VHH binders against q9p7j3. Designs and how they scored, part 40

Target 1, 174 residues: q9p7j3
Amino acid sequence: MILPLFPETQVHVFVYENVSNCAAIHEQLISQNPIYDYAFLDAATILYKKQVYSAIIRALEDRRDEQMKTKTIHSEVILSLSPKTEISSAFRQFSMTKKSKNIVVVKIDSKLTEEEEFERLDKLVEGNRVEFSDEELQKLIDFKVLKKNYKLDPSTLENPLASILSSIALRGYS

## First folded at step 19 (VHH)

Design ic10
Fold by OpenDDE, look of step 19:
Structure ic10 (fold): chain B 174 residues (1-174), chain A 120 residues (1-120)
Amino acid sequence: as target 1 above (174 residues)
Amino acid sequence: QVQLQESGGGLVQPGGSLRLSCAASGFTFDDHAMSWVRQAPGKGLEVVSDIAWSGGRPYYADSVKGRFTISRDNAKNTLYLQMNSLKPEDTAVYYCARHNKYGIHDRDLRGPGTQVTVSS
């Protein structure tokens, strides 16, 4: 897809459930294999499409303004999901782990169609692709983790999306 | 192989200052954001500060804000931590740590640490 404010940047987002090789993917990321140049997110931490898009937009804005804290656009997406500026906290809270079962995968600056990119990524991920939708994300979310990551309370849980987007947008403005 | 080596620790009185250094080798230093973490006796690891790959945008724990300053020299592959107005509660082993450029948690990439002791 193309974002309105970044027409030259193609973005693809994929959701996988029942992934059996997260540990293997994790090792490839540790070794910095360039074939794995994606943002690998734990689906247990993602509730909305707009949450992911907000993080992508924030990362792209940081890149545009030459203010990326991390070296790659994909790591910056992961950082951008966090309400905190601390890098370790963001990676710990939102990135895929060896024990993850469901993941959201983001590709920035893709030169391929969505289907072509999927075919490429499907060689790396051993799981079932599901639709990138709020409905599917809602099935994979861990609300305990979500509440912890964004410090949601009973009042903010009435409209979690607003709270999450505010946290992402206002990161660093406390 | 990836190597990190901290130095500059020691014994100081409360209110004193220390400057820690971390020498990095075996990887492209400016591909990675870096952090300082510490472990006090009987406590877990605590992130003290982190810094962007190109410098700037530092994070500081609330306990060290206004007292500590993180910086880096990418030409020298070195990370620094200036610690001023030291307190007894700052006593800990201090480690420098490399952040993974793909955004995964990689806890194994830190040095052996340097001891900082603040005591009267």
Scores: ipSAE 0.902, ipTM 0.946, lowest interface PAE 0.5, mean pLDDT 95
Fold by OpenDDE, fold request of step 21:
Structure ic10 (fold): chain B 174 residues (1-174), chain A 120 residues (1-120)
Amino acid sequence: as target 1 above (174 residues)
Amino acid sequence: QVQLQESGGGLVQPGGSLRLSCAASGFTFDDHAMSWVRQAPGKGLEVVSDIAWSGGRPYYADSVKGRFTISRDNAKNTLYLQMNSLKPEDTAVYYCARHNKYGIHDRDLRGPGTQVTVSS
């Protein structure tokens, strides 16, 4: 898809459930295999499409402003999911882990169609692709993790999307 | 092989200053954001500060804000932590840590650490 504020940047987001090789993917990322240049997110931490898009937008804005804290746009997306500016915390809270079963994969600056990108990614991820939708994300979310990551309380849980987006948008400004 | 080596620790009195250095080798230093973490006796690892790959946008734990300054020299593959107004509670082993280029949490990539002891 194309984001209105970044019309020259093509973004693809994929959701996988029942991924069997997250540990292997993790090792490749640790080894900095460029074939794995994606943002690999733990689906347990993602509740809304807008959450992902907000992080993407934030990362793209950082890049635009030459203020990226991390080296790659994908790592910046992961950082941007966090309400904190601390890198370790962000990565710990939102990145795919070796134990992850469901993941959200983000590709920024893709030169390929969604299907073509999927074909490449499908070689890396051993799991079942599902629709990138709030409905599917809601099936994969761990609300305990979500509440922890964004410090949601009973009041903010009335509209968790607003709270999450606010956290992302105002990261570092609270 | 990836290698990080901290130095500059020591014994100082409260109110004193230390400057830690971390020498990095075996990887492209400016591909990675870096952090300083510390572990006090009987406590877990605490992130003290982190810095962008390019040397900007530092983060500081509340406990060290206004006292510590993180910096880096990418030309020298070196990370620094200027610690001023040291307190006894700053006593810990300090580690420099490399963050993963693709955003995966990798807390294992740190040096052997340098001991900082703040005591009267």
Scores: ipSAE 0.923, ipTM 0.958, lowest interface PAE 0.4, mean pLDDT 95
Fold by ESMFold2, look of step 20:
Structure ic10 (fold): chain B 174 residues (1-174), chain A 120 residues (1-120)
Amino acid sequence: as target 1 above (174 residues)
Amino acid sequence: QVQLQESGGGLVQPGGSLRLSCAASGFTFDDHAMSWVRQAPGKGLEVVSDIAWSGGRPYYADSVKGRFTISRDNAKNTLYLQMNSLKPEDTAVYYCARHNKYGIHDRDLRGPGTQVTVSS
């Protein structure tokens, strides 16, 4: 996919359910294996496609402006999901863990078609690919985690998307 | 070997200052955002501050804003924390911590810490 604000940047997003090897993937990321240079997100934290795209856009804006806090665009996407700029809480709250069961995987600056990128990723992830859609994400979300991560209260529960997106867009300005 | 080593702690009176240093070795320092975390007696870990891989965009906990300044010198592989206007509640062991390059929560690399004691 091509985002209108960043027409030369190819982005792919994949969703996997019932992933059996998150611990192995986690070890590869700790070991800094460059084959694993993706954003690996815990799907329990992602309710909307727009949540992911908003974080991607924010990370790309920070890259364009030479304001990235983290070294890779993929780690910057993880940071950008957080309402706060504090790195450890963002990584703790949104990154895949050894205990994750379902994941969202983002590749930015891909030179491959979606199918080609999937073929690479599928060699790394032992799980079932599902569609990147709000319908599938709703099945995988943990609303307790979502409410905690974005400090959602009763007034925001009717339109959690707007509150979540404003948290991402306004991060660091309040 | 991959290491972080803090120094510069000590005993100081309320209102005093200390500067902590953290020497990094065995890895590419400027691939990593860095943090200072502290543990007061009988309490859990608190993130005090963090800083971008490049040395900008610092974060500060509300308890230290305006009093502490994080910085780094990538040429010297060193992280710093300037602590001014110290209070007794700042008494803690202070740890230097590295963040994972690819964004997995990974502060498995943390130094042994340096004790800061603020008392009269």
Scores: ipSAE 0.751, ipTM 0.893, lowest interface PAE 0.9, mean pLDDT 91
Fold by OpenDDE, look of step 20:
Structure ic10 (fold): chain B 174 residues (1-174), chain A 120 residues (1-120)
Amino acid sequence: as target 1 above (174 residues)
Amino acid sequence: QVQLQESGGGLVQPGGSLRLSCAASGFTFDDHAMSWVRQAPGKGLEVVSDIAWSGGRPYYADSVKGRFTISRDNAKNTLYLQMNSLKPEDTAVYYCARHNKYGIHDRDLRGPGTQVTVSS
């Protein structure tokens, strides 16, 4: 897909459930295997498509403004999901772990079609692809984790999306 | 192999200063954001500060804001932590840690640490 504010940048987002090899993927990421240059997110931390898009946009803005904290755009996406500027916290809260079962995978700057990119990624991820939609994400979310990550309280639970998007957008502007 | 080695720790009086250094080797230093973490006796690991891969955009824990300064010299593969106005509660083992450039946990990649003791 193409983001309106970044028409030159192609973005693909995939959702996998029942992933059996997250530990193996994690090891490859630790080893910095370039084939795994994606943003691997724990689906338990993602509630909305707009949450992911907002993080992507924030990362792209940081890149545009030469303000990236991390070296890769994909790690910056993960960082951008966090309301905090602290890197370890962001990675701890939003990245796929060895114990993850459901993941959201983001690819930025792809030269491939969505289907072609899927074919590549499908060789790396052993799980079932599901639709990238709010409906599917809502099935995978851990609300306890979500509430913790964004410090959601009863007053913000009426519209958690607004709170999440605000947190992402205003990160570093406290 | 990836190596991180902290130095510069020691015993100082309250109000004193120390400058920690972290020598990195075995990887491309400027591919990674870096952090300083510390562990006080009986407490867990606490992130003290982090810095972007190219320098800048530092994060500081509230407890050290205004007193500590993180910096790096990519040409020398070295991370620094200038600690001023030290307090007894700053007493801890300080570690430098590399952040994974793909955004996953990489907490195991830290040095052996350097002891900082602030006491009168």
Scores: ipSAE 0.896, ipTM 0.943, lowest interface PAE 0.5, mean pLDDT 95
Fold by ESMFold2, last read:
Structure ic10 (fold): chain B 174 residues (1-174), chain A 120 residues (1-120)
Amino acid sequence: as target 1 above (174 residues)
Amino acid sequence: QVQLQESGGGLVQPGGSLRLSCAASGFTFDDHAMSWVRQAPGKGLEVVSDIAWSGGRPYYADSVKGRFTISRDNAKNTLYLQMNSLKPEDTAVYYCARHNKYGIHDRDLRGPGTQVTVSS
């Protein structure tokens, strides 16, 4: 898809459930294999499409302003999901781990159609693709993880979107 | 053959200063954001500071803000930590850590550490 503020930037987002090879993907990312240059997120941390799009927009704004903290736009998306600027906690809290079961995968600056990018990604991920939708994300979220990552109080947990988006938007202001 | 090697630790009195260095080899240094992490006796790891791949946008833990300064020299493949106004609670092993280029967390990518002891 094309984000209005960044009309030249093609973005694809995929969701996989029941992924059996997260350990193998993790090994390839540790080895810095450029074929794996995507943002691999643990779906247990993602409740809304807008959460992902907000992090993508923040990463693209940082790139435009020459303020990226991390080297790739994909790692910057992972950082941008965090309410803090501290890299280690952002990667720990939001990235796919060896034990992840469900993942959200982001590709920015794609030169491929969504289906062409999916064909490439599907060779890397052993799991079931599902729609990138709030309905599917709701099935995969861990609310205890979400509450911890964004410091949500119990009164807002039923509809935490505004709190999450404000945490992403206000990152670095305090 | 990725290697990180810390140096510059030692014994100093409270109020003193130390400069830590971390020499990096076996990888493209400026592909990676970097951190200093420390482990005090009987405590877990604490991220003290981090810095962008380019040398900007530092983060500091509240316990060290205003006293410590992180920097890097990409031409020399070296990360630095200037530690001023040292306190006994800064006593720890200090580790240099490399962040993964693609954003995966791997916790094991750090050097062997250098001991800093702040004591009268």
Scores: ipSAE 0.802, ipTM 0.909, lowest interface PAE 0.7, mean pLDDT 91
Fold by OpenDDE, last read:
Structure ic10 (fold): chain B 174 residues (1-174), chain A 120 residues (1-120)
Amino acid sequence: as target 1 above (174 residues)
Amino acid sequence: QVQLQESGGGLVQPGGSLRLSCAASGFTFDDHAMSWVRQAPGKGLEVVSDIAWSGGRPYYADSVKGRFTISRDNAKNTLYLQMNSLKPEDTAVYYCARHNKYGIHDRDLRGPGTQVTVSS
């Protein structure tokens, strides 16, 4: 996928359900294995495609402005999902964990087609790929986690997308 | 091996100042955003401040805003925390913490910590 505002940056997003090897992936990420240079998100924290894209855009903007807080674009994406600027909080709230079963994987600056990237990633992830859609994401979300992450209340839950996007966009200003 | 070593802690009176340092080794320092975290007696770990990998964009807990300043010298592989106007509630063991390069949250690598005690 090409984002209109970043035409030179190819982005791929994959969703996996029933992933059996999240613990193994997590260990590789902890060891900073470069072949795992993706943003691995816990799908339980993601409700909308636009949530992911918003974070991606935010991260890309940070990079454009040479103001990335984290070193990699992928870690910046994870940070960008958070309504807070605190790094630990963002990683804790949105990153894949060893116990994750469903994940969203983001690749920025891919030189491969979506299918090629998938084939590459599929060697790392043992799970079932599903469509990156709101419909599929809604099946995987943990609303308790979502509400906690974005401090959603009954009023904001009437339009959670707006609230989430606002949180992402206005991070540090709310 | 990856190593973090905090220093600069001590006993100070309320209103006093301390400057903490964290010496990093065994990894590429500027590949990592860094944080200061603290643990007060009987309390959990609290993030005090964090800083971008290249410096700047600092985060501060509300409790320390305006009093603490985080900085880093990547050439020296050192993280700093200038603590001014210290309060008794700032008493804690302070740790330097390295964030994961790929954004995974785990037990962030920390040093052994340095004790900061603010007391009259």
Scores: ipSAE 0.918, ipTM 0.955, lowest interface PAE 0.5, mean pLDDT 95

Design ic10
Fold by ESMFold2, last read:
Structure ic10 (fold): chain B 174 residues (1-174), chain A 120 residues (1-120)
Amino acid sequence: as target 1 above (174 residues)
Amino acid sequence: QVQLQESGGGLVQPGGSLRLSCAASGFTFDDHAMSWVRQAPGKGLEVVSDIAWSGGRPYYADSVKGRFTISRDNAKNTLYLQMNSLKPEDTAVYYCARHNKYGIHDRDLRGPGTQVTVSS
């Protein structure tokens, strides 16, 4: 997929459920294996496609403006999901852990078609690919985690999209 | 052998200043954003500040904003924390911490810490 403001940038997003090897993937990321240069997100923290796309746009804007805080565009996406600029909390709250069961995986600057990128990723992730859709994401979300991560009121929790997108868009301005 | 080593702690009077240093070795320093984290007696860990891989875009906890300045020198593989206008509440062990390049949270990547004590 190509975002209108970033016509040179190919993005792919994959969703996996019932992943059996998050501990092994986590070990590779700790070892900084460049084959694993994707954003690995815990799906328990992602409710909407627009949540992910908004974080991608924010990360790409920071790269364009030479203001990335983290070294890779993928780690910058993880940071950009957070309402705060503080790195430790963003990585803790949104990234995949050894205990994650469902994940969202983002590849930015891909030179491959979606299916070609999937073939590479499928060698790394042992789980069931599902559609990247709001329908599938809402099956995997943990609403208690979402409420905590974005400081949502009970009144907004039923339909929190605007509050979440505002948090991502305005990060660092308050 | 990844190593982080803090130094520059000590006893200082309220209103005084200290500069902490953290020497890094065994990894590519400028691949990583860095943080200072502290633990006061009987308290949990608090992120004091962080800084981009490049040395920009600092974050400061509200409790230290305006008094502390984080910086780094990538040519010397060193992270710094300038602490001014110190208060007794700043008494803590201060740790240097490295963030994972690919965005995984890893708690094991910090040094042994340096003690800062602010007391008359």
Scores: ipSAE 0.811, ipTM 0.913, lowest interface PAE 0.7, mean pLDDT 91
Fold by OpenDDE, last read:
Structure ic10 (fold): chain B 174 residues (1-174), chain A 120 residues (1-120)
Amino acid sequence: as target 1 above (174 residues)
Amino acid sequence: QVQLQESGGGLVQPGGSLRLSCAASGFTFDDHAMSWVRQAPGKGLEVVSDIAWSGGRPYYADSVKGRFTISRDNAKNTLYLQMNSLKPEDTAVYYCARHNKYGIHDRDLRGPGTQVTVSS
């Protein structure tokens, strides 16, 4: 997929459910295996496609402006999901864990088609691919985690998307 | 082998200053954003500050804003924490922590730590 503001950057997003090898993937990421250069997100923390895209856009903007806080575009995406600027908190709250069962995987700067990228990623992830859609994400979300991550209250829960996007967009601006 | 080593801790009176250093080796230093974390007796680990891989965009905990300054020298593979106007509440073991390059958490690499004690 191509984002309008970044026409030269190809982005792919994949959703996996019932992943059996998150612990193994986690170890590869800890060891910095370059084959695993993706943003691995815990699906329990993602409710909307626009949430993911907003984070991607923010990360791309940071890169464009040469202001990335983290070294890789994928780590920056994870950071960009957070309403806070603190790195550890962002990674803790949004990244895949060893115990994750459902994950969202983001690839930026892909030179492959979506299908080709999927074939590559499918060798790394042992799970079932599902559609990247709000409908599927809604099945995987943990609302307790979501509420905690974005400090959602009864008033903001009336329109959680707006609140989430605002949190992402206004991070660091009080 | 990946290694972090903190130094610069010690005993200081309230209102005093210390400058902590963290020497990194065994990995590409500027591939990683870095943090200072601390653990006081009987308390959990607390993030004090973090800094971008290239420097800048620092984060500070509310408890240290205006008093602490994080910086790094990538040419020297060194992370710094300037601590001014120290308070007894700042007493803790301070650790230098390396963030994962791909954004995974669980456990960041840390050094053995350096003791900071603020007491009259």
Scores: ipSAE 0.921, ipTM 0.957, lowest interface PAE 0.5, mean pLDDT 95
Fold by ESMFold2, last read:
Structure ic10 (fold): chain B 174 residues (1-174), chain A 120 residues (1-120)
Amino acid sequence: as target 1 above (174 residues)
Amino acid sequence: QVQLQESGGGLVQPGGSLRLSCAASGFTFDDHAMSWVRQAPGKGLEVVSDIAWSGGRPYYADSVKGRFTISRDNAKNTLYLQMNSLKPEDTAVYYCARHNKYGIHDRDLRGPGTQVTVSS
């Protein structure tokens, strides 16, 4: 799809549950295999579509302004999910690990349709694709992890969207 | 062979300064954001500072902000940490660490470390 703020940039987001080969994908990312140039996120950290879109928008804004901290737009999305600018904690807290079971996968600057990009990604990921929707994401979230990553108190956990989006938007200004 | 090699540690009195260097080889240095990480005796690892692949947008831990400055010279494949106003609590082994290009985290590449000891 096309985000209104970045009409020239095609973005696709995929969600997989019950992924059996996260360790193999992890090895490819450690080896820096360019075929795997996607943002691989642990779905346990993602509750809302808007959480992912806000991180994508922040990463694209940093690219536009020549302020990317990390080298690829996909690693910048992972950094942009964090309320802090510290790289190590962002990658540790939000990226897929060898132990991940469910993942959210982002492709930015795609020249392919969603179906075509899915066909390529599906050769890499051994799992069940589900819809990228708030309904499906809430089945995969770990609320303990979400609370820790965004420092949510009990009053914000019932409807945390605004707090999470503010943390992403104001990263570096707190 | 991918290598990171720290240097510049040593013994210094409180209030003194040291400059750490980290020489990188065997990979494209400016594809990677970099960090300094330290381990004080009996403690876990603490991220001291990080810096963008291009040399901007530094992060500093609150414990060192205003006293330490991270920088890099991509032409020399070298990362630096200028450490001023050193305190006894800065005593640690300091490691240079490379972040994965694609954003995966698990055992980032680190050098063998350099000892910094701040003591009267």
Scores: ipSAE 0.808, ipTM 0.912, lowest interface PAE 0.7, mean pLDDT 91
Fold by OpenDDE, fold request of step 21:
Structure ic10 (fold): chain B 174 residues (1-174), chain A 120 residues (1-120)
Amino acid sequence: as target 1 above (174 residues)
Amino acid sequence: QVQLQESGGGLVQPGGSLRLSCAASGFTFDDHAMSWVRQAPGKGLEVVSDIAWSGGRPYYADSVKGRFTISRDNAKNTLYLQMNSLKPEDTAVYYCARHNKYGIHDRDLRGPGTQVTVSS
């Protein structure tokens, strides 16, 4: 996918359910294996496609403005999902864990087609690929986690998307 | 081998100042955002401050805003924490911590820590 404001940047997003090797992936990320240079998100924290794209756009804007807080564009995407500026909090709340079963994987600056990228990623992830859609994400979300991450209350839950996007957009605002 | 070593802690009176340093080795320092965390007696780890890989966009806990300043010198592979107007509640072991390059959270790599004691 090509984003309108970033025509030179190719973005791929994949969703996996019933992943059996998240612990192994986690170890590779800890070891900083460059083959695993993706944003690995816990699907339990993602409700909307626009949530992911909003974070991607913010990360790309940070890079454009040479204001990235983290070193990689993928880590910046993870940070950008958070309403908070604290790095540890963002990673803790949104990153894949050893215990994750469902994940969203983001690749930025891919030089491959979506299919080619999938073939590469499929060698790393042992799970079932599903469509990147709001419908599929809704099946994987943990609403308790979502409510906690974005401090959603009965009022904001009337329009969760707006609340989430506002939180992402206004990160650091007080 | 990856190593972090904190220094600069000590005993200081309320209102005093300390400057902590963290020497990093065994990895590319400017590939990582860094943080200071602390653990007070009987309490869990608390994030005090973090800083971007390039030295910008600092975060501060509400309890230390206006008093502490985080900085780094990538040429020297060193992280700093300037602590002013210290309070007894700042008493803790302070650790420097390295964040994962790819955004994974498990346990941040940290040093053995340095003791900061604020007491009259």
Scores: ipSAE 0.922, ipTM 0.958, lowest interface PAE 0.4, mean pLDDT 95
Fold by ESMFold2, look of step 19:
Structure ic10 (fold): chain B 174 residues (1-174), chain A 120 residues (1-120)
Amino acid sequence: as target 1 above (174 residues)
Amino acid sequence: QVQLQESGGGLVQPGGSLRLSCAASGFTFDDHAMSWVRQAPGKGLEVVSDIAWSGGRPYYADSVKGRFTISRDNAKNTLYLQMNSLKPEDTAVYYCARHNKYGIHDRDLRGPGTQVTVSS
């Protein structure tokens, strides 16, 4: 897909449920295998498509402005999901773990169609692809995790989108 | 062999200064954002500061803002922490830590640490 502010940048987002090999993927990422250069997110932390798009846009803005904190655009997406700029917390809170069961996977700067990128990714992930949609994401979210990650109070839990997007957009502003 | 080695700790009076160094070897240093993490006696780990792969955009814990400055020299594969106006609460083992290039949480790569003790 094409983001309006970054028309030359092709982005694909995939959602997998019931992933059986997160520990193996995690070891490949620890080993820094470049074949795994995607953002692997724990789906328990993602409620909205716009949450992911907002993090992608923020990461692309930081790249454009030469302000990336992390080396790859994919790790920058993981950082950009966090309301804080502190790297360790962002990676711990949003990234896939060895125990994750459902994941959201982002590829930025893809030179492949969505189908072609899926064919590559599907060789790496042992799970069932589902649609990247708010409907599917809400089945996979952990609201306790979401509340903690974004400091949501009871008044915002019924419609947390604006609060979450504000946290992503305002991160790092004085 | 991938290694991080901290140095520069020691005993200082309250109000004093220390500069910590962390020498990195066995990996591409500027592929990685870096952190200083500390562990006070009987406490858990606290992220004190982090810094971009390129040397910009530092983060500081509220407890050290305005007193500590993180920096790096990618040509020398070295991370630094300048610690000014030290307080007894800053007493801890200070660790240099590397962040995973692809954004997975990687708690395993840190050095053995250097002791900082602030006391009269």
Scores: ipSAE 0.808, ipTM 0.913, lowest interface PAE 0.7, mean pLDDT 91
Fold by OpenDDE, fold request of step 21:
Structure ic10 (fold): chain B 174 residues (1-174), chain A 120 residues (1-120)
Amino acid sequence: as target 1 above (174 residues)
Amino acid sequence: QVQLQESGGGLVQPGGSLRLSCAASGFTFDDHAMSWVRQAPGKGLEVVSDIAWSGGRPYYADSVKGRFTISRDNAKNTLYLQMNSLKPEDTAVYYCARHNKYGIHDRDLRGPGTQVTVSS
């Protein structure tokens, strides 16, 4: 898909459930295999499409302004999901782990169509692709983790999206 | 092989200063954001500070804000931590850590550490 503010940047987002090889993917990421140049997120930490898009937009803005804190656009997306500016916290809270079962995968600057990118990614991920939708994400979320990551309380849980987006947008300003 | 080596630790009195260095080798240094972490006696690992891959945009733990300064020299593959106004509670083993290029959490990638002791 194309974001309005970044018409020249193609973005793809994929959701996988019941992934059996997260540990293997994790090892490839540790070894910095360029074939795995994606943002691999733990789906347990993602509740809304807009949450992901908000992070993507923020990362792209950082890149545009030559202010990326992390080296790659994908790592910057992960950082951008966090309400904190601390890198380790962001990676720890939002990145896929060896124990993850469900993941959200983001590709920035893709030269391929969504289907072509999926075919490529499908060779790397051993799991079941599901729709990138709020409905599907809500099935995969761990609310305990979500509450922890964004410090949600009973009042903010009335409208979690607003709180999450505010946290992302105002990172470093609160 | 990836290597990180911290140095510059020592014994100082409260109010004193130390400058830690971390020499990196075996990887492209400026491909990675870096951090300093510490472990005090009886406590868990704590992030002290981090810095962008190109320098700048530093993060500081609340406990060290205004006293510590993180910096890096990519040409020398070296990370630094200037520690001023040291307190006894800053006593810990300090480690430099490399953040993963693709954003996964890799908590095991750090040097052997350098001991910092602040005591009268």
Scores: ipSAE 0.920, ipTM 0.956, lowest interface PAE 0.5, mean pLDDT 95

